VHH binders against Formin-H (forH). Designs and how they scored, part 22

Target 1, 361 residues: Formin-H (forH), of Dictyostelium discoideum (Social amoeba) (q54n00r34to394)
Amino acid sequence: VSLNEIIDLDREFELLLDKLAIEDPIKRKQMQSLPDISKRTLLEQNKADIYRTVKHKGPIESFADVKSVISSINTKHVPIDIIKTLRIHLNTADRDWIQSFLDNDGVQPILNILKRLERNKNRKRKEHSILQWECTRCIAALMKIKIGMEYIASFPQTTNLMVLCLDTPLIKAKTLVLELLAAIAVTDRGHGAVLTSMIYHKEVKKEITRYFNLVQSLKIEKNAEYLTTCMSFINCIISSPSDLPSRIEIRKAFLNLKILKYIENLRADYNEDKNLLTQLDVFEEELSTDEQLNSQQGTQIGIEDLFSQISSRVTGTPSQQELITLMTHFQRMSSSNLGLGVWTLYNALANQLEDELKIHP

## First folded at step 4 (VHH)

Design p06 (from p01 with G50R Y52S Y57S K98T D99P Y100S E101Y S102E G103E S104L Y105G G106Y; framework vhh_etentamig_d1)
Fold by ESMFold2-Fast, scan of step 4:
Structure p06 (fold): chain B 361 residues (1-361), chain A 120 residues (1-120)
Amino acid sequence: as target 1 above (361 residues)
Amino acid sequence: EVQLLESGGGLVQPGGSLRLSCAASGFTFSSYWMSWVRQAPGKGPEWVSRISSSGGSTYYADSVKGRFTISRDNSKNTLYLQMNSLRAEDTAVYYCATPSYEELGYFDYRGQGTLVTVSS
């Protein structure tokens, strides 16, 4: 029984109809013909949801002291409700409060939670995925304000930890992560940070190549909003560089992962989804345009041309002598009988340094 | 003040149609995914439909797919649910909500609800 048996059900229900302003005698009579269990359920529901708005009542009691708020989330075991309460506050806080939050390293505790979740083996638990989602929504709330977007785009550790959420089973969480990463990628500083974060993702998740899990999700996932957002993200990272060689090199990684076959399958499976089809069209149209431009500008650079470009940039600078020394080492290697393997090792080392220094195509 | 105000509920005959509206204020409506959730007499909350912030992607519970259509007008901060081919089992209080843990029956913001009764 949901109501005290002393309460007159028919009388209470009449009062509910009055409160809902149901004045039509025909409608009122039909409503009164509902079974008793239905009337009791409606009365209980109305008592619970009588207010036009519902505000979340979390464990954070006051937002007046920013440092106290940060301390409440900077603990080894943070309840989901605390992060949810913070997220709601971040969506409504004024600029001065948000600036103080950023200045006092308020983002770092959120990143620490994401890092700890990556180390937790309970990845299949709903609470794990929900906590990743709430942390991502806190970052999203900060990015809605210019100062927050600039902060997040300037600190690569943020994007590094955001990409760890891409393997969550909660589709709305990884969709949001990709939306945020795409927004970061179109900024001048953010593009490099996002490319670096995908290298970090490869290392942490032990992918065979960068972007492998992302591209496989186009085959595995059946959620149209996710697929659209994923393609949009891929298009953003490829098209953000203004120079043709950078776009070709980034796109090559996706082409090598057979993305064109997955695009063909998506067109067949989602033939009525305008937004997804638009993103698939963007990928193929940009590919065709760049292939045409590439064929008009020539197809390869020789050793002499590359050296000429390097020497023109370095000659007359303090780096000239270091380049001469480096070339002397290569000259000795070329005179040795060591073969292809040594050059491959040097290229592997150069790739590691370029990634660390954020030098990307 | 975040406010969600549902309207359009009422008494309809089986096979009939009804259009629900939700007027949103106090937040940036165009930036939020929106959901319709219902609670039938004697049952827990049931997710009905959700729509992306742009309106480009829509999702439906199997029980309403093909009969209900969710839509939004971001210029008017309004969410809609067009309900066709109504059945007795569609009788419920319908809530406009911003999703939080809708699979657990929790929402960031939820309105007062609008009662839909399908009765012959």
Scores: ipSAE 0.000, ipTM 0.167, lowest interface PAE 18.1, mean pLDDT 77

Design p07 (from p01 with G50Y Y52S S53G G56D Y57S D99G Y100S S102Y G103D Y105L; framework vhh_etentamig_d1)
Fold by ESMFold2-Fast, scan of step 4:
Structure p07 (fold): chain B 361 residues (1-361), chain A 120 residues (1-120)
Amino acid sequence: as target 1 above (361 residues)
Amino acid sequence: EVQLLESGGGLVQPGGSLRLSCAASGFTFSSYWMSWVRQAPGKGPEWVSYISGSGDSTYYADSVKGRFTISRDNSKNTLYLQMNSLRAEDTAVYYCAKGSEYDSLGFDYRGQGTLVTVSS
């Protein structure tokens, strides 16, 4: 909220980009448009790298035995200091150590801690929030290294536990989780993993549709950094596929959840937040561009072709009148303002009937 | 003691099919989600497919969806992966993985793996 704090953050972050020798104007602009929480996280991680020059005398005094380190964090009651020490080490460990850590399932104990914290979040909130934050930062540290990013991007089991953290009350932790999921989603391997994990999230949280809770958070949350990160994540999962049909299909889920109305409200409420407005612009501009491309390519969802096939087989038969009656029901549904749910219900009923009749779709 | 033993890998031509099996012991097989994970030469591991303890829910990586089918026989403690329309990109060591003892959403054990080579 403070202009001086914003200026100081941007100045420090610019110095970090200089220190990391990031000179590409496009990459620099992209990084400078990151949410403030992401910039602060990167600055904290860079400061942790200074620890590399100082001998650490913490609860984990030796990292030579990777399996021993994993065993120390694979217990029911892991001290916060051990996870903090691990996070610092993950930021400075060599590639061979990290590879051994990943090969011996070192990520799984961290995920188990996150799951355990969700179950017991009401009893020791402050300590649980700190531990959740440190575990998320361990995942962030792993993602700085190519092998760590590839590991996390390759395993929906990992991203499945990460998405469960989106419903936790600690805003900075779920903001970081969304940032990490966005980074995963822009990779070829990770995009499918993230989409699959969002289906898993729907099943576990019993959402009406995938992304329901995520989209509702755009109305509920009043934290600008979170909202920017959330929109960035949504934009990443929609725009990552190079093929138009995939982008249209993914975007359709968000449009059906009335995201455009929420975007309108966010523009009104956050009229001077450049980073958030940029992410809102990206959503609407990509939608417009893809709609233009879709009209040029003549890409259809197959509706016209499917109907032509049905019509050619049924017209002139006794079944023609039943098809007309069925289409009349669909016409009434389409002219109502009932949502996606009614079509989904019809599809579920049709699938059940087809299974009972042994018709293979 | 958890044990997972994969079998069924081999050399196959592009467009061919293979069926992988995984014999599980040392835990209540029907109570855990099971997964297939692969690792291509020179690349990191990649999740392939996931199946619920009951077998009612299955999930697939986009790269294999429509070509691979995961299944299980809880009476035989065996996990299967039917691989159709194989591509050169499917060349990898395939691992059977058990859902975590603490949380079935991850995995805490994997087998020795079975090599699948797709080449002409």
Scores: ipSAE 0.000, ipTM 0.229, lowest interface PAE 17.4, mean pLDDT 78

Design p08 (from p01 with W33F S53G G56D Y100R E101Y S102E Y105W; framework vhh_etentamig_d1)
Fold by ESMFold2-Fast, scan of step 4:
Structure p08 (fold): chain B 361 residues (1-361), chain A 120 residues (1-120)
Amino acid sequence: as target 1 above (361 residues)
Amino acid sequence: EVQLLESGGGLVQPGGSLRLSCAASGFTFSSYFMSWVRQAPGKGPEWVSGIYGSGDYTYYADSVKGRFTISRDNSKNTLYLQMNSLRAEDTAVYYCAKDRYEGSWGFDYRGQGTLVTVSS
């Protein structure tokens, strides 16, 4: 209970009685004896100059002027309640209001809050997590309407700041961010923006490779809803491109981070979680399907053609002697009665080495 | 079309309790984050509480934390708000709000809400 709020109510009501020219001492005393809710109702019905002359620190009262709303959130320190009130309004506003909000750069103050929170993340951590959550929900509200989704998908700076929220300790906020990024990634324009934003995340968080922290969260986090959403997001960004080469390229990054081992562990730990198991199945089934398609569409390059390409790159370099040694091993294997199994073993070892060394074309 | 019907409001004394209910229809209730929003006379809308589709995660405004409990029954498509230790400042019209729309975009508020009056 706020003493300042109680004092403010009584002062505002006294000023209302003065404005209404209620001078009868008996009537004035009777009205001053009304319950607080009755006083507030009367103040609302008579919303004139009195409320406008008192410094109001509460949620946004009026949304009639879009520019005024944007100005109220475009400050260095925005109260959480103002952002919550904005989020509620964005969910209920008509198309014309949202269009005006976007046209007047209304998204930029929200992005500025997220940027400031990232710079100051070690200060007032609880309040920062709540502000990240509410700002993310404002973005979610905008994405419910086509013009908002198109705006967010068109400007990578928005998704760049959204991915920074993935480091928040608030699990529900990370989950919402991944849901929103997945929704953006399925749009033609948004897929590229999301992939670019994951590069930005790598640079800001100093990851060795893109998606490192995301994949590590599959081992670290013990929240089934988050894990399901995380796998769904991964599946979405891999499968959104219609072309096989793009899917293979994106999936390769996750395979190199040993995602298949984490999937195995998740199956063991969450054996009855239908939603999570479905997302794990989707990853493995799409991998198998694309591997089969890649085999069918693969280059009909012969052994001689492949060797010609290798020889052209290696002849005259210090690596030539190592190639000769490798070919000598292969020559001995081809002369042995050990058969297919030895070639399969060599391929397994080569695949393991390439994954550990992160060799990508 | 999405329909949300609030009930359970009324007049209660300070320190009392009320349980609000919201009957949801027209969408897959268990798949959506749900919220309670209130609007007091002379004030803008205030977000009060939210609950994840699974029911496993809840979030509260600082003004109601420790006093209010949000819950849901996905088998009955019903959202609840248990309000304890009610104060005069909790007096408001309470709205059930669907935070995410799928297929139908527009107004989050449904019906007229339910009025809660905390007064002696």
Scores: ipSAE 0.000, ipTM 0.158, lowest interface PAE 16.9, mean pLDDT 76

Design p09 (from p01 with S31R G50L Y52S S53T G56D Y57W K98T S102G G103S G106Y; framework vhh_etentamig_d1)
Fold by ESMFold2-Fast, scan of step 4:
Structure p09 (fold): chain B 361 residues (1-361), chain A 120 residues (1-120)
Amino acid sequence: as target 1 above (361 residues)
Amino acid sequence: EVQLLESGGGLVQPGGSLRLSCAASGFTFSRYWMSWVRQAPGKGPEWVSLISTSGDWTYYADSVKGRFTISRDNSKNTLYLQMNSLRAEDTAVYYCATDYEGSSYYFDYRGQGTLVTVSS
């Protein structure tokens, strides 16, 4: 990609954020750090649809009849070249053609291919990965048009099959899937679909907990572009909701998986990778900002949420045993029949210690 | 032959309630995850809800969460969707769906659908 193309993309995307009234500095930085394909997808989604009449010649004789195109791809053994031809056509087709394709369930044959590949993934692994890649590119082409993006966001079966592709050994396919999921996750409708798909992923892949394989990939994968995209996706899932409780709840799952330790390791291993470091910074800055906002709204925070925040920061550190001891003291106080006065006294002592240590709320 | 037959749709006023049913036959219903999917006129399909084989796990689209309840009766091979606090935007043809040919959740099959119209 040329420097001029990069500059033009960043400028157009900045104008889009202005149009969408995204003024939160952390949210703006997070969105500005999205992969180029995610930015382009969001820009296309927010443009007025225009007619595109460029034609492609390939294994499909004619694209004039949408039903004939769908029939050509709705077979048990679809050649890769047919899917490539479809992908090229989806990138050039006008809005009316794409609408007809969606209305006639044209996405379903693509999803059926992905389902068959998942069921047979122990066979012909290389050929399967290439076909997953081509199918994912068809989904990417659809996402460049607003109606296609809305369809994908409204139908979580698509995102369900996309998340299963994260198991592919083909790094470029895995990276593209995360780029597309990040673009979906920053939309209101798409965020819910992606969260649901990650639950589905846990159940199908028999993960110990949700997001386990995703977070583990931050340790296993050594490709900087993939790692940047993965962190960007995680940031998108957490930061998309406008309400603080939703962000805290989602982030809690990642904190419980020790993501902060993996972030520390990534900073050490990729100390000169500006794009990756930006995504790591976004995660930590949003955590800090939400913790501060949570303190300002203290009347609405629950005991379990407070403990989760403390535990995630202290577990695995030398302070863990001291926390256990403090919790034991609180357990005894709760059983003491002394009532409110004992808790008030402990709070007064804590305030005095905070003053001595120059710690402020 | 896999067959899904939806029923229970109709005309209802905003704020009203409807209960949809899906009678399943031709496969071992109790072994498959089930979904409700809806399609408004001129729009693409929208996933509404998902239920596990036992009925112990349920998932909902954000647009219906807190208003709709999915349930199943494996002894009767029947899937249900209880729809409360209905809105004009809930107007759609509702479809019952399963992935009969697999043990994973996918939208492979749907029935004929049942029309729900929310209008005054």
Scores: ipSAE 0.000, ipTM 0.197, lowest interface PAE 18.2, mean pLDDT 78

Design p10 (from p01 with W33Y G50S G56D Y57W Y100L G103Y S104G Y105T G106Y; framework vhh_etentamig_d1)
Fold by ESMFold2-Fast, scan of step 4:
Structure p10 (fold): chain B 361 residues (1-361), chain A 120 residues (1-120)
Amino acid sequence: as target 1 above (361 residues)
Amino acid sequence: EVQLLESGGGLVQPGGSLRLSCAASGFTFSSYYMSWVRQAPGKGPEWVSSIYSSGDWTYYADSVKGRFTISRDNSKNTLYLQMNSLRAEDTAVYYCAKDLESYGTYFDYRGQGTLVTVSS
């Protein structure tokens, strides 16, 4: 991590060799001659393995006991290495351990860390981003198992804090967040949670409209993997609802933010990026298909559907009898030989009355 | 993008041996830490072993240490797990992973893995 970069690399690596019980002088010299990047990689791998190599010490005891693990991360200062170790364990723990972790509110300490980072995001910006990254990876680990995905999809508190990471400068962190949110949005329960979380994001970030920062990132960011993931997320939240009106309503927010202009620019800048072009194509093809379907349904709206809508709003109210009276008048008119002119006159009178009765300026 | 194909599983008697292989593609294999993870029927995934990018350093779960040997051939983009002194509790589907994050984004595992059954 960034804090570890200012620490004596050679000293930490020497301690690693001691931990690994490497006592052969020839092997120690060969390992000490490794490039700095190789030494850093080995140190990172060793941090993840701390619970797996210690058999009867406190880390194994607290790790085996779910409540002890939760207590160790439920403090005001949680070292990044502890979160990394938790992440590795969450990726490999059995279903019963994960269920116990969820049942004992183990996600809450991770959310508390994300909430504190958002509150203090101007402090040591790079350290903040790295800790957001590791916390997000813990959530990703939980989502790999069905019970974890269901938990996260069911509780919008988790997705609310995940969306706050979208303005993080660390590209890999916001890319992961979008990938996870897209996976959540594809589920029935998770779609609603993600939409609600984007409202929360707007409120916390003081956006002029929902999705403003997300859409602006399509112009600002120049990382192809991020852009592809961002478009994929947008496509998932729009296309997940099976009903046409919901898709049109969600898509409208993006169209109002001029997303089509940004898509045009992305096509020009990333003309050979197959994955990104596929996501751009999906957005435009779904838009075209839904516009065609919407036009067809609008053209074919029938009298029966309109009556059903009116009836459902009025039935059981004091206005029901007045509606019956109005329909009786229309029935008599439909039986007359007077034709179009009378219906046109009624429409003119209705328009005049609506103009006189101002309900909403 | 990342493709991992496991093989070498099968039915074996307690005390027997098997060698698993994982063919990797879609990334620079020689630059990445690789792991073996297993999932027994009705249980969650359990980390088994990991190997550094050069092959010089290996790590093992306590349950397999001294019995299993992880290795890699960077020229063939292949990861191996030599399993000796197999026990009934080693029965599981074994998965190859680039880091602990490569075997699925929001699924426990997307690949078929390779099934190891220790008969008894």
Scores: ipSAE 0.000, ipTM 0.150, lowest interface PAE 17.2, mean pLDDT 75

Design p11 (framework vhh_etentamig_d1)
Fold by ESMFold2-Fast, scan of step 4:
Structure p11 (fold): chain B 361 residues (1-361), chain A 121 residues (1-121)
Amino acid sequence: as target 1 above (361 residues)
Amino acid sequence: EVQLLESGGGLVQPGGSLRLSCAASGFTFSKYWMSWVRQAPGKGPEWVSAIYSSGGYTYYADSVKGRFTISRDNSKNTLYLQMNSLRAEDTAVYYCARPYESGLSDAFDIRGQGTLVTVSS
């Protein structure tokens, strides 16, 4: 049975001929050449049950008022079949219907479902994963058109709730979420939203650092398509900014998580997977290019210039004494025989704290 | 195995009312979306209305909104369509249909003979 099948007088009549056991090719051809009125009369005279497949003929927008669709999903206990119905409709609805859906806050009920699933995740794990999958597919359907993509990219709460699906046991759901986040990250508005969503993910999942679970998945997951999509996502968020300092800062988080070691392991384990190897090559080639560019940029920002900027903002405020105390600690360290490692450790702790406080590059 | 038997059609004057019934058997009726699909003479099939398995959600084509009401009785395995303010354009054979994926899908399983509704004076 195909979605392309429709009630066709000729097809229905062929089923009648099968029911009547008319197998003679000449007789079948003769009967199939009858006028439509004769065929309909024979079908009406025969009370045999005929299995039929019919595709609707009306415009999809006529099947449901946008507001009634939104009302049906804006409840505390939405059945999964309702979300599946919405997904199918979103994939076929025209631009004007989708615009009306977005304008009437149709995305919010989907996000509310994802938020409730996170609160109640331990109660019905299998049903939760399927609901996360169907909600993610609804978001995917919206992102297929420009207005939907722009809406999703403009509202950080959407990406915040999408990242909660990254820890689902359904590999296809994790893969889809990463594909969608990567698509969002390459837009100007969406890049910041995706970076912020990964901080939200860290807070909700109690990660030690942003991206920890994502990078660990490169070791844990054995699905080549997922691994390729994960690397593609990482490459997208690092390379999307046009400015070198932003790329260096974002990449630093992954380098600190020892991603280069995982890349070596993936090359060994998946040496024939062209798509994955391409994403690994992209990561390393862009790292090399940016390191070369960074070495060529000879703007030496002196310690005195940085201190001058800090001092001008803090002098005369309650924070002045804390700055003096911090500088006193650095003075003691500078006169010690401690190596580069202690300064590197302070920088790592500062990066962790800035991530916790949502201070972004 | 699966059977859908439509009834309740007939001749009615414009502005009149009819109630269609569909008796379902051979499957767990209470777990399925159900729909009404109609086919006017010389035209293709047109989706009319859909109802969720529990009866808690209903959908209607724009052409019938406010005039038709879909309902179901899961204890009797029966689907209903209450048709009010009937128009000549509502003249069609009405089929009880089980959608393949959901109530708003564009593919339906139609097993019965249908019931003819004629709206004329």
Scores: ipSAE 0.000, ipTM 0.393, lowest interface PAE 12.4, mean pLDDT 78

Design p12 (from p01 with W33R G50A Y52W S53G G56D S102G G103S S104L Y105S G106Y; framework vhh_etentamig_d1)
Fold by ESMFold2-Fast, scan of step 4:
Structure p12 (fold): chain B 361 residues (1-361), chain A 120 residues (1-120)
Amino acid sequence: as target 1 above (361 residues)
Amino acid sequence: EVQLLESGGGLVQPGGSLRLSCAASGFTFSSYRMSWVRQAPGKGPEWVSAIWGSGDYTYYADSVKGRFTISRDNSKNTLYLQMNSLRAEDTAVYYCAKDYEGSLSYFDYRGQGTLVTVSS
């Protein structure tokens, strides 16, 4: 990619945000901070919508062709070449063909393949990774068109199966999955689906905490494109909500996993990688901005109101004595010389317990 | 009435060059984004390139990036596509397309198309 191409991309992307009427300063800043690859994907999605709504004078693909394609992929053993052929078709098919494909449950066979691969993950490891890659590319092709993106974002089953691909040894496949999830997460409907999928990932992969494997990959993986995409995904899920409490709550999970230490190490190891450094800057700048906003809104009154709410619900119940015991522990912590670190540790343990019990704000 | 007239197609050898033109009438040409779309025999249409009304911003499909250049002359209401390093896979009927007013997602094109055949 040339510098002139990068300049054209940023300007074009800014015009896309204007045309989509994205006026929320936080969302706009987050989207402008996406890696060039993610920006290209969103621009291609808009352009593919244009292409696929073009009135053409050529032959129209029949309904029978769609059913034949779906039938060929809806078998117990799908050859990889059939999935590759489907991918090519999805990249070139017009809007009416794609709409027919979605209406006839064409996505479900692809999801069934991903589900089977997860059940049989210890078998044929190389074939497994390649088939995950080709299925993910089919989903990517669908997301290039607006109706496909809306379909994918509307069905949490899709994002749940996509996150299972994050454990693949094929770096290009998990990079693509994170790029697609980031694109879904910046939509209002898709953000919730992506957050839910990460809870599903924790349950299936038996993670100690939500996002554990994702954050550990920042230490383990040495591929700069992957690291950039991973940071971009993290930034997207944190910054997509327009409300401060939601951003603080989501970011808290990453801070508790010591992401700031990994960011420091990535800056040292990749000091000339502009794209990665941009994503690291976005994380730290948004953290700083939200901390300033929180300090302006957060007051002594907030703490007192929370205690009032808890007290009104617990006083007079059998749980009252347990609350008094918990408050006694907090009083001892507040009187100690241990400082912020102890409160942070206790919050990390509480988050772990809440995840296990499926309690959410 | 929107009218688009494509020209410049023909038979060319692999590695050769060809320049397509589209003469537009019936609308304020400089106010609209314009695109080139192609359709190969037996395949659906493929978006190739787009250019903003001002001419300041251009976009290309990955299959043609680095080989094709889109441009426009708003004083002549004419759109161009310079095609270099042509391949057999570029064989298609090429259509000129206008964006719908007020929409990024929809085209309505009236051009007859111009046939490009890349063969030895």
Scores: ipSAE 0.000, ipTM 0.107, lowest interface PAE 21.1, mean pLDDT 76

Design p13 (from p01 with W33Y G50W Y52S S53G G56D Y57S; framework vhh_etentamig_d1)
Fold by ESMFold2-Fast, scan of step 4:
Structure p13 (fold): chain B 361 residues (1-361), chain A 120 residues (1-120)
Amino acid sequence: as target 1 above (361 residues)
Amino acid sequence: EVQLLESGGGLVQPGGSLRLSCAASGFTFSSYYMSWVRQAPGKGPEWVSWISGSGDSTYYADSVKGRFTISRDNSKNTLYLQMNSLRAEDTAVYYCAKDYESGSYGFDYRGQGTLVTVSS
């Protein structure tokens, strides 16, 4: 054996240990003490892609055929163990396998399970919560990859069925759902899908108003991680739109549900919980900022608001034609570059007429 | 903050036995399904076994069924893999894997792994 061969082998083997993320000094020394034949064998085997798809033969007989995997989960009675096996695989599968899974509608069977669980939720309640949890984790695994996240954000059916898990007694399951929905909501395509899903949730769960159950959970649940995640989700859906009117409209739903009172109670009950307090602060600070912006814009468009009120009362009545005539007179005044004096004269005449008609503030 | 530290790997002859351990910290260990995953040189990762939070349910890959036993001690936050009748094909880095973690959006492998070499 030449010296160059020994130096190359030891150097290449050190790079292999780095690729395998073996950082423990004891393990590295043990690996370095292997015979040269063993080192060469390991290096030869590692010339192949070491990030290949996880291979196992659990309840799903083979993962080599994507269509067979999808067929195995596309049945009326899917055991929990099959969904767990799928979830493990989705977390370790390469991008090409995931792309094939998405292209062959692999998400649809998972959604069908969630749909059936909602239809039959009064039956075998504990098994239903566990299946909702495992299905949600399959969706979470897909969201770890860009193509999966884009797929989920683009198909509102997915978010619609995810929100059905929000009423599960399993606290970690609804916490996960809110984390996933928040991540979707901050994307351009996903915000609309999440808002639509909350409307769907209201319809299916027979809520009095949209977000009712979500806001009530801030009073009922005593889990700090859940409460923090819930507030974070609320903050994400309100603050994601760049335009002020959209933020005000979304926030109004929460204000009408007395969220500010619940925030006050949460501050008292969780006064040392840094993460929760941060989310409560975010809600109140953004509310304050938007109220200031709304006040500034309201001052500048006051004339339009006044006209809108007048036109809504007069449109469709015999007085509509007289209003058009009056506005035509005002248009001529403004076009003629006439000074303040003409407007003050009109105001004086209006005041005199109001006095004669006994119109009082 | 989640930490998984594997140990117990080493050199062993075919037909020998090894017990792997995984010390877990930073989460409520008893609440999570735990798995062992291995990666042989030049091959992709292979799922080996999983165990429920209570320890009542276990499942094994066909390649190890009847030879390996997964177990846990929730009082010590430790996961175990008892490996018997070891074969050259079992040579791999073995990783301790935690089920779902909040904020990670799925199942993630956080351990450094422990090397098992079966050689004559």
Scores: ipSAE 0.000, ipTM 0.172, lowest interface PAE 16.6, mean pLDDT 77

